# Designs tried in a protein design chat: VHH binders against q96fz2. Part 23

Target 1, 269 residues: q96fz2
Amino acid sequence: CGRTSCHLPRDVLTRACAYQDRRGQQRLPEWRDPDKYCPSYNKSPQSNSPVLLSRLHFEKDADSSERIIAPMRWGLVPSWFKESDPSKLQFNTTNCRSDTVMEKRSFKVPLGKGRRCVVLADGFYEWQRCQGTNQRQPYFIYFPQIKTEKSGSIGAADSPENWEKVWDNWRLLTMAGIFDCWEPPEGGDVLYSYTIITVDSCKGLSDIHHRMPAILDGEEAVSKWLDFGEVSTQEALKLIHPTENITFHAVSSVVNNSRNNTPECLAPV
Short names: E, the ipSAE of ESMFold2; O, the ipSAE of OpenDDE; V2, 0.75 times the mean of E and O plus 0.25 times the DockQ between their complexes.

## First folded at step 1 (VHH)

Design j5 (framework vhh_8pnl_2; at its last look DockQ between E and O 0.14; V2 from the best seeds 0.00; counts 0 for: pae E 22.5 > 2, unsure alone 63.4 < 65, grease 28.5 > 24.2, SAP .802 > .668, placed apart)
Fold by ESMFold2-Fast, scan of step 1:
Structure j5 (fold): chain B 269 residues (1-269), chain A 120 residues (1-120)
Amino acid sequence: as target 1 above (269 residues)
Amino acid sequence: QGQLVESGGGLVQPGGSLRLSCADAGFTFSDYDMAWYRQAPGKERELVARIYSGGSTNYADFVKGRFTISRDNAKSTLYLQMNSLKPEDTAMYYCAKDLYTSGYYPLDYWGQGTRVTVSA
C-alpha cells in the first residue's frame, strides 16, 4: 500500500472516528497538531496522514482505551536514525511485512514499546499489472459503504449523485500501523512517523495485487490494536491477517501522478 | 525514500541526442526495477522506459528504437540514452524506483526531474 485518499475536512473526519471507551461512553478522539492535517485524494509516502493512537502514549496513567488522533509522516523514521534529514533513509519503511515485523529492528523496537496506531483513509489505491501492455490499471479499494438514503451498500455501479452524498457517513478504512518517535540530532520537535503493516492479498483482491494492508475490520479489532496498555504485542498481532470485507472499482490514470489532488482520482471510470 | 537525482537534460536540436542519468545514494539500487517517466507541458506524466532488476527492458511505443534504458548497479545509476530526438519529446524527465515489480507500488519515489527541450 503506497497511495491513499484521505480527503475529509477535519470536522467530518473527527466525527467519522466516534467511538466508545471502556466504560461504554461515546467519545470523539482528541486532536494533536490538527494544523498538520492536509486532506488529499492522493496521499503518497512522506506526506502526513491522520492516525489513531492510545492516549496513554501522551499521558502517564491515562485510560489506554481513550484515543488521540494525530497527523504523522508516512514512512517510519526509526528512533535510532542518525542523519539530520529523514528523507535520506536508505530502505523502504512505508510498509512493514507482517511475516518479518518481529525480525526487523526498525519495526520490532517500536512495536515492543506498544507504538501501535490505526492509519485512517477513505481507501487506498493499487495498480494492476496487465500482461502484454506497458499500462497499469489503478483501482480504489475501500470498505463496503452503507447508503444513507437507501438501504444497501454503495459501489461502482451506483450513480455519481450517490457518490457525491456519501462522505458525511463514510466508513473510513482502518489500517494497522506501527509508529516511532525520532528526535532530530540538533534539537527541534519530535517527528512522529508510521508504517502500514501489509499481509498477503485476500482472494477478492488477488487479481489486482498480491499484497494488501492489514485492515482492522470493526471497532473491536481497532480497540484491541490501539490498547497497548491491556493488549500484549503477541495478542495484537493475531489481528493482522487478510480481510475479505473490502470492495473496489477501477479509476482514471489521473491518480498516477501524486500531485493530482481532485475527486477524479477516486471516481469510478 | 532515498534521493533520486536526475541530470543530463538540456536544449537540443531535432535529430540530436542526450543521455540522462539518475543517481541513487541508497544501498538497495540493484534490488529495484527502475523507470523513466516524462511529463510534457499540459500533459499527464507517462512511462517512457522500464528496466527490471534482472536487466530486461520495456519501452513505450513512441520511443522504441530511439531510446535505450540501462543501469550500472556498481554506481547505483540509471541511464536513458535518447537518440533521434523530436520536438514532441520535449518534457520534464523523471527517474523512479518501480516499486510494483519489486513487490511494492505505486511509484511514489520520484526525483526532481531534468528538463529536455527539443527545438529548431
Scores: ipSAE 0.000, ipTM 0.127, lowest interface PAE 18.9, mean pLDDT 82
Fold by ESMFold2, look of step 3:
Structure j5 (fold): chain B 269 residues (1-269), chain A 120 residues (1-120)
Amino acid sequence: as target 1 above (269 residues)
Amino acid sequence: QGQLVESGGGLVQPGGSLRLSCADAGFTFSDYDMAWYRQAPGKERELVARIYSGGSTNYADFVKGRFTISRDNAKSTLYLQMNSLKPEDTAMYYCAKDLYTSGYYPLDYWGQGTRVTVSA
């Protein structure tokens, strides 16, 4: 829950986010601040990653089913934060536990404003602790992918063009998030930042880690989570649960150092 | 079609410096991760440095802080600043659109190379 991959070129990422609004119209999300998108195989807290959110957050009277895609800082900075430097935040907002989300002011307040987002990634990493040792085995965890007749496997790609085909059809992982908007005390641009909601892990992942991100599996779940104009907080929270529709493979320890940003981070071992 | 064109190689004394450049004629330079590779005579091509589209960098162990990779997206140009050059740095240096760890790219993803020779 503390590390993701989101490496696709912006155009590929945008096409992977094609959706249908409430009227059935096929659309791509509209970008805000596209120049802040920083693709990487190894995203960590405090970095920017793209999220989806309702157009209604930006435009008065907008159709709340229409989606904006925008890079936001991972690690929610509450609107009430008084220091000039977000790194001074005294508590970890990388994740938000679903069972306490309505008890923590850092998360309850923005959630009450409808500040729900969908955090996008190729997948996420988790580290499995082995019994009786300090060694940890990292895994790359992602949605099951539809295979083509020629290529559909990360491990099977033997050329840049075959690797490109793997990712052209990639189903992005869609995680439930909450965001907030912080105005720096000294002025400057408003900081958009997010947290990823976590739940107890599904049975398939329980041997790797006891928590997992809340995965929104399918367009109905994604649409309901985003649409704060039509879907209440209470109804949206019903979407927050573990899913078994997930797959994974072991990866090398290259991913351990968050400065390593190479395809090796997610390559099967 | 974008072809990568390297320049800035040459003959330099040990301890000297060179700045390599790689121009991309394509329109989408800013979207690509980029890398420098080198190949000494009789050796395999090896990674020197990577710079990702987001600006993060990665260096081979043998660099030891002597080289700096950078990019100028407005000029569609990749750079490698090479300081404290040693005779073992003598090689052909290639620019690449760095897609994956395999090291295998189609020929149009590589530049033609620029020769760096470090000798007295």
Scores: ipSAE 0.000, ipTM 0.091, lowest interface PAE 22.5, mean pLDDT 84
Fold by OpenDDE, look of step 3:
Structure j5 (fold): chain B 269 residues (1-269), chain A 120 residues (1-120)
Amino acid sequence: as target 1 above (269 residues)
Amino acid sequence: QGQLVESGGGLVQPGGSLRLSCADAGFTFSDYDMAWYRQAPGKERELVARIYSGGSTNYADFVKGRFTISRDNAKSTLYLQMNSLKPEDTAMYYCAKDLYTSGYYPLDYWGQGTRVTVSA
């Protein structure tokens, strides 16, 4: 996975991430560093994307079932990295293969610390190799969506009880990620960065691409992945597998240029 | 979510200019794709111009370089500079927030509109 879309406004994104904590109470995730969020139809590595993570990562003694939403850099920068410039990292950390996650120090160490996150996206892009040509056809891949009629009332989500009624929009893709915290040697702000865990593609996607993000399908899977206080690394890793609950459509070559940031990127052709 | 409030409409002679403004009270203004629409008497509402959150712009064919859509994210304000106005540009002009998903705009938010009249 080398390209995603995440274009929803922060308020809409927040509502889309409504959840129940372990007590069954409806909640919205709290934002950390909301100013770092930039919506885009065409997100590439090194850009910031919003992720969900447990509140326990920020607050001691917090309920680990509570969620925070935060923009993080795509491309994990390990905490032990000693260069002043993250771009000088010599190995690719855009993705982490599920089969080697425990073999690579850059992923094993943060995972062992419970630094699990859910990467949010409208969907992701993959390119299919066309037989006999050097051309690749891009596809937009996402959760199946339920077509609902325009209710026009997104503004009424002022109470938790109405959140489910108001949210009739796009179901976000929830991908399993690992994040790390890097302190620049010269000082400054701590950098939060993430990698997306990848698995072998499901049967439905196998003709397009042989690898896919590890998708956490459903609230239970998302909750367990995030809750590092109650769910061990070993149990969490059981959630990492291909899913058939995915759909896709062909898109234009507009998405090939990472500078293009318009709805044309994900529009069906 | 803050209410969109349009302003800047009025009476102008053919060939004249107007600048429309749309103020958003919301703090997430910069995240939205924004657009100007217009509706003339007895006609359907039509898109005039769109500016995406990324800054790219799109114009209707009838604009022909006469109008410029812009935004000030710090002020949470959308603008439409209209030059070389014609009588056929007479309409109620509406500001909108657009939510685009998979080739469709499932949701849009509208202001109350500002009236533009072009007459000799």
Scores: ipSAE 0.742, ipTM 0.874, lowest interface PAE 0.5, mean pLDDT 90
OpenDDE, second read of step 2: ipSAE 0.738; ipTM 0.871
ESMFold2 (binder alone), look of step 3: mean pLDDT 77; pTM 0.784

Design j6 (framework vhh_8pnl_2; at its last look DockQ between E and O 0.03; V2 from the best seeds 0.00; counts 0 for: pae E 19.9 > 2, placed apart)
Fold by OpenDDE, look of step 3:
Structure j6 (fold): chain B 269 residues (1-269), chain A 120 residues (1-120)
Amino acid sequence: as target 1 above (269 residues)
Amino acid sequence: QGQLVESGGGLVQPGGSLRLSCADAGFTFSDYDMAWYRQAPGKERELVARIYSGGSTNYADFVKGRFTISRDNAKSTLYLQMNSLKPEDTAMYYCAAGSTWYEPRYFDYWGQGTRVTVSA
């Protein structure tokens, strides 16, 4: 996975990430560093994207079932990295293969610390190799959506009791990620960065691409992946597998240029 | 709850210029796609111009380079510079904010409108 879309406004994104904590209370994730979020139909590595993570990562006595939403850099920068510039990493950390996650120090160490996150996106892009040509056809891949007419007033979304009724919006793709915290040698702000775990593609996507993100389908899977306080690494890794609950459509070559940031990137051709 | 408030409308002679403003309150302005619509008496509401959160713009065919849509995210304000105004541009002008790419006709927020009258 080398390209995603995440274009929803922060307000809408927050509502889309409504959840129940372990006590069954409806909650919205709180933002950390919301100013680092930039909506885009065309997100590439090294850009910031919003991820969900357990509140326990920030607060020592927090309920580990509570969620924070934070923009993080795509491309994991390991905590042990000693250069002043993250771009000087000599290896690709955009993705982490599920079969080798425990073999690579850059991913094993943060995972062992419970640094699991859910990467949010409208969907992701993959390019199909065309037989006999050097051309690649891009596809947008996402959760199946329910077509509902937007009938609800946004004002009703402020009431927890109405959250389920008001949300007729796009179901976000939830991808399993690992994040790490890097402190620059010269000082400054801690950098939070993430990698997306990848698996072999499901049968439905196999003709497009042989690998796909590990998608966490449903609230239970998302909750277990995030809750590093109660769910061990071994149990969490059982959630990492291909899913058939995906749909896709062909899009234009507009998405090929990472500078293009319009709905045309997602539009069916 | 988010609100949009238009201003800058008024009476202007043919060939004149107006600058419309739309101020936002209560939502993350910079994250939204914004648009200007207009509705003339007895006509349907029609798109005038759109500016995406990424800064790209789109114009209706009747604009023909006369209007410019822009935004100031720091001020949470949308603008429509209208030059070379014609009598047929007479309408109520509305600003809108949207978040959905797959249903562009649906906007999350609408203003109450500002009236533009072009008359000799």
Scores: ipSAE 0.688, ipTM 0.854, lowest interface PAE 0.6, mean pLDDT 90
Fold by ESMFold2-Fast, scan of step 1:
Structure j6 (fold): chain B 269 residues (1-269), chain A 120 residues (1-120)
Amino acid sequence: as target 1 above (269 residues)
Amino acid sequence: QGQLVESGGGLVQPGGSLRLSCADAGFTFSDYDMAWYRQAPGKERELVARIYSGGSTNYADFVKGRFTISRDNAKSTLYLQMNSLKPEDTAMYYCAAGSTWYEPRYFDYWGQGTRVTVSA
């Protein structure tokens, strides 16, 4: 996964992340650096995306089941990185393979520190490669949406005009991520950056792409991945596997250029 | 190479306080999960409190609100602040260290223990 959509306005996104804490109280995640959130239909590596993480990462003795939402840079910059410019990293940290996460220092160290996050998106994009041609068909891939009285129009994802109505109750895609904290050598704000864990694609996506993000399907999986105070690395990694609970539709080539940021990027064709 | 040494145990009256310390020698302390276990006479060894390498904490229900686990990575030392002690807290207290990023939920290093007696 190398491109996502996360276009909801901050207040809509916050409500979409409503959750229950350990006491069973309904809560909204508390924002860190909300002004850094930039909604977009076409988010690429090095841009910021909202992630959920445990409040305990920021506040000593906090309830580890309580959640913060914060924009983080896509493309993990390890805490040990010595250069002043993160773009000078010798290796790509946009994605982290599940099978080698415990072997690579860039990922195993922050994972050992409990630096697990849930990466939020409307959905992600993949490009279907066809043998013998350089043309690729892009697809928008997302959770199946619940058909409700408000968003249950007969073809909710089938026409652009019906699509606008489904955002009010959109189920955000929740992807397993690892983050790290890097202090610039020249001073300045601590950089929070993340990588998305990837797994082999499920049967339903295998014709589109051979890899997929590790999707945390449902609140129990999301809660266990985030709660580094109660859930060990070993137990959390059991949540990392392909899922079949995913849907998709073809989109136009407008999405190919990461500079394009319009609803056309995810509209069905 | 690698050892844990507990200290701070003793005799205390019900309602009293003690602070246990566990000093590390021989491994990279900041990279390990640390835990306090206890073993009361006639009972199995049980987890009291855990602190992950990232700083998050977990407590057994029977000590929640009374005990606080903390660590000082610069000093390679683990602490357990025990308040409102009860006779039921009487046990040998053990420090343990394990790897948080690769190993199963078992600990590589154990201390020799420090005795805590809560008696009127």
Scores: ipSAE 0.000, ipTM 0.109, lowest interface PAE 19.9, mean pLDDT 82
Fold by ESMFold2, look of step 3:
Structure j6 (fold): chain B 269 residues (1-269), chain A 120 residues (1-120)
Amino acid sequence: as target 1 above (269 residues)
Amino acid sequence: QGQLVESGGGLVQPGGSLRLSCADAGFTFSDYDMAWYRQAPGKERELVARIYSGGSTNYADFVKGRFTISRDNAKSTLYLQMNSLKPEDTAMYYCAAGSTWYEPRYFDYWGQGTRVTVSA
């Protein structure tokens, strides 16, 4: 998992993240650094994307079931990193394999601090290697959507108004992540960055790629993953498994170049 | 948030020099990583040089040794000193800014560009 779409305007994205806290109150997540949200159909590693995390990470004695949404760098920069330029990190931290998460210092340490996040996207892209060639077929992979006239039907939009209806009730993909906080050695703002946990692909995706993100399917899973005040690391890791509740369609090679940021990136072919 | 404005582009002979500037009265440059990108006709936009908020610099392989990126935070101005210009440096040059929160090559704010043409 090395490419996502997260293109919704901030207000639409925020409404899609409506949740209930532990007391049953309907809430929207509170933004940290909202002006730094950069929507795109074609997000790549080292870019930022919004993630959910517990308010308890920011406020003493906060209700750990309350959610903050914040843009974070994709590609975890460990708190112990010594160089001044995070792009010099020599280890790939875009993803974290679930079967080795407790063996890798870059992931074990922040996980032990309760630094769990939910990575948000419209869906993710994956490239299928075709037999007998080095050519790859990209797919856009996402939660099954509830369909109404134009809602959830990516290929049906033929006007700006119809495009808005496609995404009106879009169920965001919710992926399990780990984040860390890095203080630049020469000073400056703390860098928040994340990795996406991966698992073996479910049967439905195995012909596309052998790995998939660990998807948190439903509000109970999302709440438990986020709530490090009430849910231990051991219990949280039980949420990390493949899911069959996923759908996909082939897309054109437009998405291959990460500079392409248009609806064509995720349009069915 | 202001808008980044580039200046200093123009026509120059091969081997010549230009100094590009990028300014915005509404920006506090000390809080940002800054970069110059360029785009030649029919080509994709590419990184030329980057300067982090802490002052460290990074250059694309094709321009190392010829160009120098610098910043004057007191004047809220970013510079690109371009020496030994070649015809292949002909492009639209863009100023970009991004928070130190994010990876430096992912920039939120862009100028509209200044044209550099190198021809005999």
Scores: ipSAE 0.000, ipTM 0.103, lowest interface PAE 19.9, mean pLDDT 84
OpenDDE, second read of step 2: ipSAE 0.251; ipTM 0.658
ESMFold2 (binder alone), look of step 3: mean pLDDT 78; pTM 0.795

Design j7 (framework vhh_8pnl_2)
Fold by ESMFold2-Fast, scan of step 1:
Structure j7 (fold): chain B 269 residues (1-269), chain A 120 residues (1-120)
Amino acid sequence: as target 1 above (269 residues)
Amino acid sequence: QGQLVESGGGLVQPGGSLRLSCADAGFTFSDYDMAWYRQAPGKERELVARIYSGGSTNYADFVKGRFTISRDNAKSTLYLQMNSLKPEDTAMYYCATYSDYGLPYYYDYWGQGTRVTVSA
């Protein structure tokens, strides 16, 4: 996973993340650095994306089941990184393979500190190889969406105005991530950055791409992944596996250029 | 399924120059971010330079100021101009498509490579 859409306005995104804490109280996640959230239909590594993480990471005595939402840099910079420019690490830390996560110091150390997060997106993009040519077909991949009584199937005929109504009840994709905190050696603001854990592709996606993000399907999985105060690393890693609960549709080559940030990036063709 | 074809490698003395080319047949070259990688005997492949579809470039620290990556979308060709070559630049050089997925899998449009040897 190396390209996502996360275009919802901040208030809509926040409501889409409504949850229950351990005591069953309904809550919305509290924002950290909300001004750093930039909605986009075409988010690439090195950009900031919203993640959910436990309040206990910021407040010593907080209930570990309470959630913060914060923008973090995509491309994990380990806390022990000694150089001034973190950009050279992006290629190795955009994704983290599930099968080697406990063998790689860059991931094992933050995971041992409970630095688990849930990466939020409308969905993600993958490029399918076409037989007999080097041409690649991009696809937008997302959770199956609950249809309202008066909304039809998502189709190519839907105008951008019609798509705006769909987003009010959109089920966000929730991907398992690991984050770390890096303090620049010469001082400055702490950098929060994350990687997305990847697994082998499910059967439904195998014709599009051989790898997929580790998707946390449902609130129980999301809660257990985030709650590092109650759920050990070993138990949390049992949540990391392929899912078949996913759908997709082909999109135009407009998405290929990461600088394009329009609804056409994810519109069906 | 097609492949990228690298050319332009050879034997040069330290301080010499070479220009590598990577020709594409069959994908929409102008839509892809492209990269040059190298692999010395017994070592892992490493990223040398990247050029985005829009023309922006990034370089590994060990080649900054010496190598220049460029592309010609009309010819579907990627270039690497290598100046002030050093013995430690000796490697097989590969071109690949790049996505923002990072290593190891979106660079699967690998060519066969072109060999660069820098020795007296």
Scores: ipSAE 0.000, ipTM 0.132, lowest interface PAE 17.3, mean pLDDT 82

